VH-VL binders against Protein TIC 22, chloroplastic (TIC22). Designs and how they scored, part 15

Target 1, 202 residues: Protein TIC 22, chloroplastic (TIC22), of Pisum sativum (Garden pea) (Lathyrus oleraceus) (q9zst9)
Amino acid sequence: ATLTPNHVAKSLAGTSVYTVSNSDNEFVLMSDAEGAKSIGLLCFRQEDAEAFLAQVRSRKKEFRGGAKVVPITLDQVYMLKVEGIAFRFLPDPVQIKNALELRAANRGSFDGVPVFQSDLLVVKKKNKRYCPVYFSKEDLEYELSKVSRSSKGVGVSQHIMVGSFEDVLKKMELSEKSSGWEDLVFIPPGKKHSQHMQEVIA

## First folded at step 5 (VH-VL)

Design d23 (framework fv_teclistamab)
Fold by ESMFold2-Fast, scan of step 5:
Formats: structure tokens, sequence, C-alpha cells
Structure d23 (fold): chain C 202 residues (1-202), chain A 122 residues (1-122), chain B 108 residues (1-108)
């Protein structure tokens, strides 16, 4: 069987993103690229959500002083997505820069929210294996700085993989159990995996 | 439901390159949770690790075989492959592919393919 | 390179306890994994990370690891347990997955 929505949501617990809600506590939605669907904007930086709010207020006079920036966790976002609400993420530009450097990609060409993993970081807790996935490359580099390696000439960057958060979620949704996708846990910016896993894994 | 299956020529001439492919079904090779490895067993002898690969292409090779071994991964086909160059009769063995599970770099192999016999003979 | 030493064979009567050792210098600081290979079949992991068991492996199989010796213990041995058993570690100094020579378990 494929991974359940609850399993995917649990892997996303503890990471806050920012959206804009109206005075009725409803998400402020925008049209997708084709104009066919309503889509919510989720920002990894609060300041980006505040900028979006300012644009909404200036463009749509219908939004009185009741519209505001609201934090929401990624597990809640995922469950809303399962119920049919579409979202678009606005990544942290520092992490976009990090992803482009790792991929040697053209400037400004990364699509999606960057996430970072390492083959050197697979942890065990309560007889289960977990593979931390970082939203911050700097956090992963800090953890890797504590890893001892043989003098094989292995640099830290050789062990850092970059991917798209949206692609990872899609692959988790399509994967069978025992594929390894069930082992992923997303680490919020600013946290060590050990601290985060203590908080979200019972 | 994860299964691994070895395939490739069962006979290789001395001095040539032994080439095998492992096809992974019921799971994705592009998962960050695992390495994928090759282990061999000469007739009547023990197990010998050849090498392992991560989906990024990063490899670990047995020091005794490193000069002759290349392991590659093709995530689009969900396969990884072994090339062992300059073979001799000593390379005659059953070749297994396996998934490598690990924690703190200490890994174990689970599951294994059924194995394929490769005979090196003129 | 790191070497794991196993006895070539061990014989036990049905219902008795078999102990298969894996010797290595300071092996207690390594994580030891154990494989069962029945005749003509691929190996199957029976104990990993010194003492953990995969789902489907009976509780009769257990492991320990301390000092210079790791041990696979098989309680209430059955005829179906006949196989060659291999221990295995990761040697970080050489980036090498090392297997022991194997122990052939015979159930009399």
Amino acid sequence: as target 1 above (202 residues)
Amino acid sequence: QLQLQESGPGLVKPSETLSLTCTVSGGSISSSSYYWGWIRQPPGKGLEWIGSIYYSGYTYYNPSLKSRVTISVDTSKNQFSLKLSSVTAADTAVYYCARLEYYDSSGWFDPWGQGTLVTVSS
Amino acid sequence: SYVLTQPPSVSVAPGQTARITCGGNNIGSYSVHWYQQPPGQAPVVVVYYDSDRPSGIPERFSGSNSGNTATLTISRVEAGDEAVYYCQVWDSSSDHYVFGGGTKLTVL
C-alpha cells in the first residue's frame, strides 16, 4: 500500500509557513496561471507574506483592515491540500541561491522549494529509521560538520543532495511502503534533527 | 513488495568486462533512505562486498576491487549496474544485488536479489 | 583491512541452543549484522544492529556484541535452521563492508 496522508503530514510537523487570511479567517486565494483554479500562497518568510498582503490590499479594495498574515504548519497545509485546496510556495531566496550553487544551475532557474538531504544523516529513534530533509542548507552543513570521515578526500558538498519539496511530496504520495520514502522527516529551519524528532516523534 | 532482480550475460571471457544490471520493482531507487549494492560469492566460498551506490551517483568500492569496479545508477529505469573489468577465473561467482539499509554509516543488506551466476571461461 | 573470524562449522541437536561467534578486534564498538543463507538460496538478514530482528524472524534468533566477540544465538534449533551464517560490519577506516567467512550450522 501507498503512504497514507497522515503519514506524509506527520513528516511535515513543526515547520511554519505564512499565508494571508481575510477578516473571516479564510485564506486569500489567487488564480493559477491558467485562471481556472483558486490557489493559496504560502511563504517561507513572514516578510514575503507581508509584502503579498500589501499587494492584495492595494489591488482589491474589498479587503478592509481585517486581512492579516497568519502562520500555518506544513502538516496542516498538506491536509488541506488532500481536501482539495491548491497551494503555491514562495521559497526563501537564500535557499534558492544554495540550491543553484549545488546544481551549478543557471541563476534564477530553480523550480520549487529547495530541500537538502545527506547520505551521511540517517538516524534511528525508537527502532525506526529516519532520513532528515532540511529546508536550510546551513542547518544540514552544521550537522555534517560533526560527522567524522575517513581520509578518503570526501568533501561535505559531495554528500549534500538538493531536491524540490513539491517533487518529494509527489514521490511520497506515489510510493509503496518499504520504498524508503516513509523514512523522511522534514526539519524546520533553525532546528537540529535530534531536537525536532524529540518534539514530533512520540 | 520490494524486489530486486539481477540480469546480464552468464559467461564472460578472461580479460573482458563483466556487466550486470539490477532492476528494482515495488520501490524507487531515487529514495534518499538507501544505498544499493553488489555482493558476490564464488562457488563454495563466502560473501564478498563489491561496492554500493547512492542515487546521486556517490559510490563506495571494496578496496581490493576498486581499480576494476564501476557501479552506476539509472533512476529513470529504476536500475543500477555493475561493471568489473579485466576479469579472470577468480571472478567466477554468483553475483547478488541488494538494498543497503544503514544507520550512522553502519549498513546491512535487505532485501537481496536471487543472484545470477557469472562464469569466466574462454 | 579489518577481519571477522567465524568458526567454519557448528553442530547442535534439535531443540538445543546454537551459538555462532564472530571475532574481531574491538568488535563491540562496531554494529554487527547477521545473515542466514540456506543451501542454494540468497542470504536473508536475521539480526541487524547487534540485536534487532527484522519482521518475520522468530524470537529464537538473538544477538549480542561486546569486547572482541559478537554472538548469534539460536534457541530451540529446528532442522530448517540449517544454513551458512555470516556476520558483517562496516569498517569506517577503509570504507569497507566486511563479511565473516561463514559458519555452517548442522542440525543433527
Scores: ipSAE 0.209, ipTM 0.690, lowest interface PAE 4.3, mean pLDDT 85

Design d24 (framework fv_teclistamab)
Fold by ESMFold2-Fast, scan of step 5:
Structure d24 (fold): chain C 202 residues (1-202), chain A 122 residues (1-122), chain B 108 residues (1-108)
Amino acid sequence: as target 1 above (202 residues)
Amino acid sequence: QLQLQESGPGLVKPSETLSLTCTVSGGSISSSSYYWGWIRQPPGKGLEWIGSIYYSGNTYYNPSLKSRVTISVDTSKNQFSLKLSSVTAADTAVYYCARLEYYDSSGWFDPWGQGTLVTVSS
Amino acid sequence: SYVLTQPPSVSVAPGQTARITCGGNNIGSKSVHWYQQPPGQAPVVVVYYDSDRPSGIPERFSGSNSGNTATLTISRVEAGDEAVYYCQVWDSSSDHWVFGGGTKLTVL
C-alpha cells in the first residue's frame, strides 16, 4: 500500500548531479561526518565536482590518470541508494542562502538539500495531478509570477515552502498511494515544470 | 481510509469565541498536497466556506468572516482548529471540516467530517 | 465577491434525466465541483474539475461547463439521488472557495 521504490525513482527522473569516477567507472568515495562509513559525493553544481576532483588528484597519484567528473541522474542515485550505496549531497550554495532567508528565525546552517514548493502551484497532466518540487527557488518564483494571484502583488515568498530533499524522500517512502505524496515531481534546476513533464511523462 | 472528525462545545454564548478542532486519522496533515478547510451550514440553509489552511500555517479566510476567524494547525497532533470570535445567533450552524484537494489553484473538498452542530444561545 | 446562482429546486420522474445548473460570470474559465448532500448527512463530491468523477460515483453523473453556466447532469434518476446539490468554484480574485445556494432534487 506504500509507494514503491520505482514510483519514487520516477519522480526524480531527468535531474542530473555530478560525481567523480575513476578509470574503471567506480565512484570515488569519501568519509562521512563521523568517519564511520565510506560514501559517494554528489554535487548539484558541476564546478563543485571539478573542485573535488582537483583536490583528489593533488593528494592521490592513482586518480591523476583517467579520473573524471560524471553526471548521474537522481533516479539512478535513488535506485543505488535502495541497493545500499550511501551518498552525500553537496547543494548549490545559492539555494542554501535562499533556504536560510525563508527561515529567518534560524541562524546557522541548513541540513540537507533545499527544495521549494508552493501551495499556489499544482498542475494537471493526462488527468493526473502533480505537485512540482523545485531545486531552485528562482525557478519556482518565475513560475509563480505567471499565477494571477502572485501577479497582483501578493508576496511570493509567503507562498513558498522550504524543506529538505532527504526528508521529502523519507515521507514519500512511508506514505500510502492515497496520501498525496505520490503526486510529487522534482523539477531540475533551470527548467520549467511544463518542459520537464513533457520530457519524462510519456 | 482517511477520516476527519470535528469536536468542541455544542453551545456557545453570544459575544464569546466558538472553538472547534478537526482530528485527522488514516493520513497525515503534514502533506504538501492538500489544504484543510472549515465549511458551515446554518439550519435549513446552504454551505458557506469559512477558511482553509496549508500545513505551513498559510491561511485563506472568507472575506465576510475574516475579522473574526483564526484557523491553526497542530501537525504533532494531526489536527487543525477553528476559532470564531464575537459570535451571534447568526453563527448557529453545523460546522464541517474537510480536506481540500487541488491543482491549478482550483480545489474541491474530499473527504468531509460528519459535522458538529454549534448553537449560539444565552 | 463572486456569486454562484442555482435554482432552489428541480423535480424529475424516475428514469428521466435531471439537469442542475450553476450560473456565474465567465464560469467556463473556472473549474466547477459538485457535491451531493443527502438529508442529515455530510456532503460528498460527485463531480470535480467540471467533468471528472471520483471512484464509486456512477456514470449516470456527468458535468459540463462553458460560458456563464455549468451543468450537473444525472441520467436515469433513482429515488436514492434525492439530495441537495451544490456547485463550488475557486475565485482567485478574492481568494475565495465559493458555493452555490444549492438545488434540492426531488424524484416524483
Scores: ipSAE 0.049, ipTM 0.607, lowest interface PAE 6.2, mean pLDDT 83

Design d25 (framework fv_teclistamab)
Fold by ESMFold2-Fast, scan of step 5:
Structure d25 (fold): chain C 202 residues (1-202), chain A 122 residues (1-122), chain B 108 residues (1-108)
Amino acid sequence: as target 1 above (202 residues)
Amino acid sequence: QLQLQESGPGLVKPSETLSLTCTVSGGSISSSSYYWGWIRQPPGKGLEWIGSIYWSGSTYYNPSLKSRVTISVDTSKNQFSLKLSSVTAADTAVYYCARLEYYDSSGWFDPWGQGTLVTVSS
Amino acid sequence: SYVLTQPPSVSVAPGQTARITCGGNNIGSKSVHWYQQPPGQAPVVVVYYDSDRPSGIPERFSGSNSGNTATLTISRVEAGDEAVYYCQVWDSSSDYYVFGGGTKLTVL
């Protein structure tokens, strides 16, 4: 058997993203690229959600005045996805830049939400192992500056891998128990893994 | 239930390349939680680490063997492999593959394959 | 390069306590792992991260690590404990997994 939705959701607890809701707490939806589906927009930056709200209001001046930006955690988003609601993420542009830089001379765009992980960062809590996955490259680099004690002069970026959040979630969903994918925990932007794990894992 | 099994020729001629494969069952090599390693043991001697690989292809090699060692991973076959070039009689050993578990860069090997004897002889 | 020193052999009678040492410069600042290799078999980890035990390893196996010496302690020794025992650390300064030379435990 594969990992349960509850296990995946637990790994996502504590990370806030931002969406636009009307006064009835309904998501303000956008059309996908084909115009065939209604999709909720989730922003990693509050200002991006505020810009989206302003855009919606400028086009639909009859829109209810009670519409506003609201935070929602990724574990809640994941459970809504399990129930069949589709979302599109708008990543932090700083992290898109970081992802493109790590992929060398790639001058194209990055598909999906960048996440960062290191083979040097696996932590123990209560006799269980956890592999932190970061939404912020800078947060991971800070932690690696404390863990890596190599005297060879290698840069910390040699031990940072970049992937898409959407691909990582899919791999977790498809993985068998004891594969090691059950060890992942997503770290909210601006938090240390020790701080976050006290709130979620303890 | 995780099991590792070494395979490859048991006899290699001097100056040629030793080639071994480790097949993993009951778990996935493409997991981000583990490294996968090779350790050898010459007859009557102790254990010597050869190198380790992450599913992404990232490697660490024993400095004394680094110029001759290549470790690779094939996630589609759930296998990882060792190539050791320019072998001599000193490379005669039992070769083990193992999973590498770790915290904060400090790792230990669990489980181990049963080992395969490779003899370097003409 | 970092070196781990183990005594080549230790003898003990059944029911007694065996102590196997692993010496290394400031080894107490590193995490030490211990492997048991019975005759003709692959090694198995018996203690990891200084003092933790894997599933299936009895509590009579314990470890400690302080200063320049790590110790594997096997209490109430049984005939089935006869094996070569290896200590192992990661040396972060050289990116190298270091094994000790091994200690043969003989159970009389």
Scores: ipSAE 0.130, ipTM 0.658, lowest interface PAE 5.2, mean pLDDT 84

Design d26 (framework fv_teclistamab)
Fold by ESMFold2-Fast, scan of step 5:
Structure d26 (fold): chain C 202 residues (1-202), chain A 122 residues (1-122), chain B 108 residues (1-108)
Amino acid sequence: as target 1 above (202 residues)
Amino acid sequence: QLQLQESGPGLVKPSETLSLTCTVSGGSISSSSYYWGWIRQPPGKGLEWIGSIFYSGSTYYNPSLKSRVTISVDTSKNQFSLKLSSVTAADTAVYYCARLEYYDSDGWFDPWGQGTLVTVSS
Amino acid sequence: SYVLTQPPSVSVAPGQTARITCGGNNIGSKSVHWYQQPPGQAPVVVVYYDSDRPSGIPERFSGSNSGNTATLTISRVEAGDEAVYYCQVWDSSSDHYVFGGGTKLTVL
């Protein structure tokens, strides 16, 4: 059997994204290019959600009074996605830049939300393996700076892999136990893995 | 079930390059949780680690063999390969591939392939 | 380079306890992994991370590691336990996975 939605959701606990909600605590939805589908927007930066709210207020007078930016955690987002609610992520442009630099041979755009992982960072908690996956390349580089001192100054970029958050989630959903995909834990921007693991695995 | 199988020529001439491939079945080599390694065993002797690779191409090599060893990965074929250059009779051994499970670079090998004997002889 | 020392052989009668040692400088500060290699077969991990057992390995296999000596203990030894046993550590100073020389367990 594949990983359960609850297992995937638990790996996403503690990471906040930002959306726009009305006074009834309902998501403010966007139309797709054809106007046929409603999609919720989730921003990795609070300022991007605030810009979206300002745009909605300028176009739709009815939203000027009660709409607000609210944080929501990725585990909650994932469970809503499992229930059939469609979302579009707006990534941090700094992390898009980081992803493109790591894929120097591909000069195109990056599709999806960048995530970063290292073969040098696999941790043990309560007799179980965990492979941290970072939304911030800078956070991973900070953790690797401690490891690279022990590895005699090996360059950290050689040990950083970049992927799409959406692709990683799909692979987790399709994976079986003992595949290694069950070991992943997503690290919130600005947090160290040790701090996050204490909060999630307690 | 995860299985690993070695393949390649069983006889290599002195001074040539020994080339072996490990095919992984029942699991993906592009998992971000494991290294994949090569270990050898000369007839009647103990185990010697050759090197290990992550699917990204990151490698660790035995310092005694580093100048002659290249390990590479082909995620599309679910395979990883060993090349050992400038072989001599001392390189005659059973060659094993194995998955390396680890915490903070400290790891153990599980499972192992069945091994393939490579003889260096003219 | 870091060296692991094992006795070349250990003999034990069926039903008794076999103890296989692995000596190394400050080995207790490292994690020790143990492999069983039956004649003509590939190695199988029997104990990892000093004392943990993989699924499918009987509880009579156990490990300990302190000071300068790690020990693999096999209780109620069976004829099927005849094999060469190897210890293994990671040496961070040389980035090297080091194996011991192996101990041949003979069940009399």
Scores: ipSAE 0.327, ipTM 0.733, lowest interface PAE 3.6, mean pLDDT 85

Design d28 (framework fv_teclistamab)
Fold by ESMFold2-Fast, scan of step 5:
Structure d28 (fold): chain C 202 residues (1-202), chain A 122 residues (1-122), chain B 108 residues (1-108)
Amino acid sequence: as target 1 above (202 residues)
Amino acid sequence: QLQLQESGPGLVKPSETLSLTCTVSGGSISSLSYYWGWIRQPPGKGLEWIGSIYYSGSTYYNPSLKSRVTISVDTSKNQFSLKLSSVTAADTAVYYCARLEFYDSSGWFDPWGQGTLVTVSS
Amino acid sequence: SYVLTQPPSVSVAPGQTARITCGGNNIGSKSVHWYQQPPGQAPVVVVYYDSDRPSGIPERFSGSNSGNTATLTISRVEAGDEAVYYCQVWDSSSDHYVFGGGTKLTVL
């Protein structure tokens, strides 16, 4: 009826995020506000994970001996989430700024990890539809610039949807087959969608 | 089974606004894979695309009709609507709503509503 | 503005092959979709994306598209195939979904 965890994970392949591991190669977890649950922190920028590592080392001397920043792909993160590990994402601040500008909101915050999609960028491969979702607005705009000048009468930004990664992922999980949400493929930052589609979907 | 049904007045006076609604059943209008569109056909003539809308509110309009056309979407009611202002006898036609499936910025219409005749006459 | 040209009518005997053309400047670089409209009914897509068929459409319906001409081919024509057939493309330069004028297929 709904999408399997393996289908969702496959759509996330190839995107690296950064976390902190201890000397035993185990994730360093933080406590939630109630102190009841352990939450892993995943950063879209390596420098943010390095800053988190510095904070961990300053507060807990035990972690100074071998804690390090490690990359992990979102499909691996998703499978760990399926096994019961909770994660919190720290998004790229540039993309937060991009999301707020597209919504013309100069006050308030953006909740979650911004993702960008255009109705003008749908790829057909082997008689099946695929809808790319971008973690970088700049990457999506680059691809839009390559299509024939189709929006000369309408602003290009009117064809860009802004959403939260967490909300999109939840919609995929809850959707029936043939709703269109099963068509999504997440595009890693800095990677062209045609190359990524050839690697993941081929 | 996805079905689309047009509704609205079948008679509109010259210079007034033609208003139609399309109700979508058997599927959600809040889909990432589809636009929702309006096509018309004057008696004994061919098909003419009016415009299309994405559930986010993004629109494309026929350049020949753009100054008179507004298409809107109401995702809570699973409906989208057409308003065509300043109508004349030339706007007499059967009006169809349809789902627009697309790949690589190109699209085709499937399924279509049954169509509703709108006559512009005093 | 981009224009699609279709012959106004095509006549064919039952069991023969009908070919309906759709002419357009460099149409082979575009994706062509074909609709069947029986008398008094809404159109139904019979071929999309040049040559793909929707479920429920017989294999007798096929399409091709190259150069300046797209063609809908209907093999082993049946009386029930009588309808007006329309081709359609997206013209990216004008942001316009363009339909051909329609071809009435008569089965005699």
Scores: ipSAE 0.028, ipTM 0.613, lowest interface PAE 7.4, mean pLDDT 83

Design d29 (framework fv_teclistamab)
Fold by ESMFold2-Fast, scan of step 5:
Structure d29 (fold): chain C 202 residues (1-202), chain A 122 residues (1-122), chain B 108 residues (1-108)
Amino acid sequence: as target 1 above (202 residues)
Amino acid sequence: QLQLQESGPGLVKPSETLSLTCTVSGGSISSSSYYWGWIRQPPGKGLEWIGSIYYSGSTYYNPSLKSRVTISVDTSKNQFSLKLSSVTAADTAVYYCARLEYWDSSGWFDPWGQGTLVTVSS
Amino acid sequence: SYVLTQPPSVSVAPGQTARITCGGNNIGSKSVHWYQQPPGQAPVVVVYYDSDRPSGIPERFSGSNSGNTATLTISRVEAGDEAVYYCQVWDSSSDHYVFGGGTKLTVL
C-alpha cells in the first residue's frame, strides 16, 4: 500500500454523519449483526440517528439525561477507525434504492454504503487528475447534465458506476502508485464538486 | 511497468465469433481512473475504436459494431476480453488492446498492446 | 456521423517544421489527442488533451486546437519522426471515439 491514512482521510473531509453520545460524551454502542461485538453506529441521515436515540430511550436510562445526536465528519471517523474503533454505517435508504436499480439486483438489499462515480466527470487541474465520488446519485446526475448539455440523455445514466464505500476505502488502502485510487475525492451530499474541491484540496 | 498483451486465435472462419483476451501486467485493472479498450486496424487502413469497459462492467461500444460486440472484464485474472460475432472478411485486422485514460468525458489510449493479426478466411 | 479529416501525407526536409491538421466541425470544443504509429509498430500517444505531452515525448512535439482545426506541430524534424499520425476525439452525441484517417509524414 502506498497511500497514507492522512491521504485517505483528506479525501473524506467535509462529509458529516450522525451518531449518538451519552451524558459522558461517549459513543452509544450497538451489537453487530451476530450480537458478538459492540460497535458505534453512524447514520448518513440525522433523522435516522434521532430515531435510534428515541427507540432506546424508553429502555436505557442514560439516554434520558444529556444524550444527544452528534455530527462527526468522515475524516474524523476514518482516523478513529485507524486507532482501532469499530463503526457500522447506516446508509440513506434513497441511495440504497438507487444502487439496487443500477445493479439490477433481485435481492432487495445492498451491502454497505452506496457511492457513485462516472467516467464522464473527472476534474483536471494542470497535470493532476481528481475523480469525484458521490454519496448521492442525484448530485452526480445533476453535475453530469450541467457539464455537457449536448451530451444530456440516456447514455449518460448508463455510465454511472455504483460501489460500496467500505470496499472503496479498502482498495484505496491497498493501492499501488499510479493505480488511480489516489485520485478519489468524496463529495458531501448536496455539494458541487467544484466548490468542495476548492475547499478541501487547495 | 504497465504492459498489455493480446492473445487468441489468429484465424477465424466467416460467420463465426472472433474471441480475444488482453492480459494486464504491472498494474491493476480494478482502477477507478481508467477504462480498458479495443481498437482495430485493417491492413493498410486507419484505426477504428471497437469499445471500452470499466472494471465495474460498464461499456461503451462503437455504434457501427454494437450489435456484434461484447466486451467483458475479469478482475480476478486482471484481463478483459473481446467477442465479435458473425465475422466477415471486412473484420480482418490487427486488434489492439489499450488503457483508456480520461479527463472530463474525453479519453486517450496509453499504453497499447503490441497488436495481434486476426484473419477471417475459410 | 462525426468525421475527422486529415491530409493523406505531408513531406518535410530534416530540421524543418511539419504541421499536420485535423479538421472537424467545432473541434475546438473537443479535446484532441495525437498518436504516432511507426511502420509495423503499435501507436504511441505524442500529444494529449490538445497540447499536453506525455513523459518521454520531446518538446519538439506540440499541439493546438481552435475553431474547426486542430494541429500537431513537429519542429526540427528528424528521420525517426517518419510515421503515420492520427488525431482522435470523443463525440459525446454518439458516445463514439473517432479517429482521423491518418497522415503519413515523410522525411526526405
Scores: ipSAE 0.000, ipTM 0.503, lowest interface PAE 14.1, mean pLDDT 81

Design d36 (framework fv_teclistamab)
Fold by ESMFold2-Fast, scan of step 5:
Formats: C-alpha cells, structure tokens, sequence
Structure d36 (fold): chain C 202 residues (1-202), chain A 122 residues (1-122), chain B 108 residues (1-108)
C-alpha cells in the first residue's frame, strides 16, 4: 500500500510558506488566463507574498481593506491539497540559482521548488531512519561541513543531489511502504536538522 | 517483499569484461534512503565488497578494484549493473547484489540476492 | 587499508554460548554489522550497528563493540546456527566497506 496522507504531511511539518488571505480568512486564489482554474499562490519568501498582495490590492479594490499575508506550514498545505485545493509554489530565487549551478552540464530553466539531499546524511533517531531533504542548499552545506568525510578535501557539491519538491512529493504519494520514500523529512530553511528532528519526532 | 536477482553470463574468458545485472522487485531503486551494491565471494573464501551506487549515479568502489569496475543504474528498469574489465582466474567468484542501508555514515547490506557463480576460464 | 581479524573457526556444543570476535584498530569507534552465511546460501544480517537485531532474528543473537574488539554472542546454540559468520565495517578514511575473513561456527 501507498504512504498515507498523514505520513506525507508529518514529513512536511515546520516549514512555513506565505500566502494572501482576505478579511474573511479565505485564501486569495488566482485564475489561469482563461479563468477556468483557481489556484492558491504559496511563496517561500515573505517578501514575494507581500509583493503579490500589493499587486492584488492595486487591481482589486475589494481586497484593500482586509487582505493580508499569512504564514501557513507545508503540512497544512498538503492537507488542503488532499481536500482538493490546488496550489502553485513560488520558490526562493536564490535556491533556483543554486539548482541551476548544480545542473551546469544541462543548463536551462528549473521547473518547481528546488530541494537538496546528500548521500552522506542519513540519521537514526529512536528506532527509525530519517533522510533529511533541504529547501536551502546552504543549510545542507553547513551540515556536510560537520561530516568527517568532508574534511578530506572532496568537493561538497559532489555529494549534493538536487530535485523538484513537487516530483519528490508525487513519488512519496505513489510509493509503497519499505520503498525508502517513507524515510524522508523536509528541513525548514534556516533550521539545523538536529533541532528540527527534536521538534517533530514524538 | 523486496527481492534482488542477479543475472548474466556464468562463463567469461580471461581478459574480457564480466557483466552482471541485478533486478530489483517489490521496491523502487529510486530512493533517497539506500545504495545498491555488489559483493563477491571466491570459492571457499570470504566476502569482498566491489562497489555501491546511489540512484543518482553516485558511486563508491573498492580501491583495489576501482580501475576495473563500473557500476551503473537504470531506474526505468529498476536495475543496476556491474562491469568488471580485464578479468583473470582470480575473478572467479559468486557475485551477489544487495541493498545497502545506512545512517550516520555507516552501512550494512540487507537484503541480498541469491548470488550467481561467474567462472573465468578459456 | 583497514583490516578486520576473525578466528577462522569456533566449536561449541548445543545449548552452550558461542562468542565470535572481530578485531580491528579502534573498532569501538566504528559501527559493526554481522552476517550469517549458511552453507550454499546468501548471507543474512543477524546484528547491525553493534547490537541491533533485524526483525526475525532471535534474541539469542547479540553484539557488543568496544576498544579494539567487537563480539557476536550466540546463546543457547542450535544445530541450525552452523554457518560462517562475517563482521563488517565502513572505513571512512578509505571509503571502503571492509569484511572480516569469516568464522566457521561448528556445533558438535
């Protein structure tokens, strides 16, 4: 059987993204060009959500009185997605640049939210294994600097793999238990994995 | 249940390349949590690690075999493969594929395939 | 290159305790894994990370690791425990998975 929504949601706990809500605490949804699809915008940077709010306020007078930027965690976003709400992520452009640099041989655009993982980082806590996945390449590099292997002068980037958050999430949703996808835990930007694991493991 | 099965020619001539494939069933080779490895055992002797691969293509090879070994992964077929070049009679062994589970920069092999005997002879 | 030393053979009567050692310089700072290989079969892990057991492995199997010696202990030995036992570590300095030479356990 596939991983449960609750399992996937727990792997996403603690990472804040930013969206715009109206005065009734409802998400401000954007439409595609034809108006047939409604999607929520989720920004990894608060300043990008504030820019979106300013744009909405300039175009829609009804939003000026009570619309505001609100944080929401990725586990809550995932539960809303399970209930049928569609979202589009706006990634941190610094992390887009990092992802493109790691894919230097096949340069182009990066589609989706970059996430970073290392074959040198798998941790055990209690009786379970966890594989941390980072939204920030810099946070992963910091953790790799502590690994004794990195002290041998091997380039840190040789042990960093980049993927799309949306693709990873889809693979988790489709995976059977014991596939290894159940071991993933997403690390919030600016947090050490040791701190995050202390906060989210019951 | 996760199962690994080795396949490939059981007889290879001296100086040629030994080629084996491991087919993974009951689980995905595309996983952040595992490496996939090859271990061999000459008749009547002990176990020797050959190398391991991550689904991204990242490899670690036994230093004594590194110049002759290539391990590759084909995630679309859920397989990984071993090529050992310039073989001699000393390369006659049972070859095992195995999943490599790890944490804290150390790993162990579980499960193992049944093993396949490769004889190097003219 | 890092070397693990095991006695080539250990003999024990049924119901007694077998101890299989794995010697290595400062092996207590490494994580030791143990494999059982019955005649003509693939190895199976019986103890990992010094002292943890996989599901399905009886609690008669236990491990310890300190200083320069790791030990696999098999209590109340049964005829079905006859096998060659291998210890294994990761040597970070050479990026090498090292196996011991194996210990043949004979149940007389």
Amino acid sequence: as target 1 above (202 residues)
Amino acid sequence: QLQLQESGPGLVKPSETLSLTCTVSGGSISSFSYYWGWIRQPPGKGLEWIGSIYYSGSTYYNPSLKSRVTISVDTSKNQFSLKLSSVTAADTAVYYCARLEYYDSSGWFDPWGQGTLVTVSS
Amino acid sequence: SYVLTQPPSVSVAPGQTARITCGGNNIGSKSVHWYQQPPGQAPVVVVYYDSDRPSGIPERFSGSNSGNTATLTISRVEAGDEAVYYCQVWDSSTEHYVFGGGTKLTVL
Scores: ipSAE 0.059, ipTM 0.650, lowest interface PAE 6.2, mean pLDDT 84

Design d38 (framework fv_teclistamab)
Fold by ESMFold2-Fast, scan of step 5:
Structure d38 (fold): chain C 202 residues (1-202), chain A 122 residues (1-122), chain B 108 residues (1-108)
Amino acid sequence: as target 1 above (202 residues)
Amino acid sequence: QLQLQESGPGLVKPSETLSLTCTVSGGSISSFSYYWGWIRQPPGKGLEWIGYIYYSGSTYYNPSLKSRVTISVDTSKNQFSLKLSSVTAADTAVYYCARLEYYDLSGWFDPWGQGTLVTVSS
Amino acid sequence: SYVLTQPPSVSVAPGQTARITCGGNNIGSKSVHWYQQPPGQAPVVVVYYDSDRPSGIPERFSGSNSGNTATLTISRVEAGDEAVYYCQVWDSSSDHYVFGGGTKLTVL
C-alpha cells in the first residue's frame, strides 16, 4: 500500500498560496495552452495574485464588482486536486532563479515549483524522523548556517538539492511506507522548521 | 523488506583499486531520508567507517581514507559503489554496505549487508 | 580525533545483568548507538539514540548516556547474547562516525 491522500495533505499543512475569487467565492479560472480546459491559478506570492487580478479586471469588466485575492493552504489545494480540480502554480521568481543557479550544468528553464532539501537537515520529533522540504532556499540556508559550523568539510550549497514540488508530490503518492518519502514535511516560506513542526505535529 | 547486498572481487593485488557494489532491494535509494555507506572490519578487529553518499551524489569520507576513497551512486540501478585505490595488506577486511538513518546527522546504520571479504594479496 | 573507549571483554552468568560501557569526553551531549555482532555475522543495531530500541529487539536491551559514559544494559542475559558489542557516535567537530573498539560479551 501507498501513502494516503490524508498523509500527503498533512505534510503540506500551513503553507498559504494565493488565488483570485469572484464575488460568489468561486475561483477565477484561466484556459490551458490549448484552450480545452479551465485551470485555477495559484501564486506563491500575494503580489503576483494581485497583479493577476488587476490584469483580469482590466480585461473583464464583470470582475470589478467583488473579485479579490484569497489565501488557500496547500493541504486544501491538494485535497481539491485529489477530487479532480486542476490547478497551475505560479512560483516565486526568486526561487526560480535560485533553482537555476543550483542546476548550472542543466541551465534550461525550470519547470514547476522549486523546492529545496538538504542531507544535512533532518528533525526528530516524538521518536520519528521528519525531513524538511523548503519552498525558500534562503530559509534552508539559514538553518544550514547552524549545521555548517560543525561540518567543516564542504560548502553549504553542495548540500542543497533542488527538485520540483509537483514531482515530489507524485513520488510521495506512489511510494510505499518504508521508502522514506513518508518522512517529508513542507516548510512554509519565512518559517523555521521548529516553529512549523510545533504547530502541525504537536 | 529492505535488503542490501555487496558484490565485487574478493581478491585484489597490492597497489590496485578495490571495487565493490551494493545493490539495494525492497526500497528506493532515491530517498530524502537516508544516506548509503560503507563500513569495514579487518580480521579480528573492530569496525571502521569509510564513507557515505546521498542519492544526489554528495559524499562524506573518513579523513584517514579520503585521498583513496570514492563512493558513487547509480539511482537508475538502485546501487552505490566503493572504490579504494592503492590498496595494501592493511586494507584486507570484510566490507559492509549499510543504510544510514539519522535525525540530525547523529545517525545509525540499519540495515547492513551480509559483508564481503576482500583480501589484498599477490 | 574523538575516541570511544570500551572494555575489551565482559563476562556474565546466564540470567544476570551485563553492563557494557562506552567512554568519551562529554559523550552525554552526543547520541549513542549500539550494535550487536554475533560471531561471523553482520552487526545489528540493538539500541539507537541513547535509549531507543528497534522493532524486534527485546526489552532486556536498554541504554543510558550521561556525562562521560554511555552504558548498554542487557538484563536476564541468555547464551544467544554472546557477541561483540560496539558503541558509535557522530563527532561534528571532525565530521566523523566514530566506533568504539568493541566489547566481547561472554556468557559462562
Scores: ipSAE 0.012, ipTM 0.574, lowest interface PAE 8.5, mean pLDDT 82

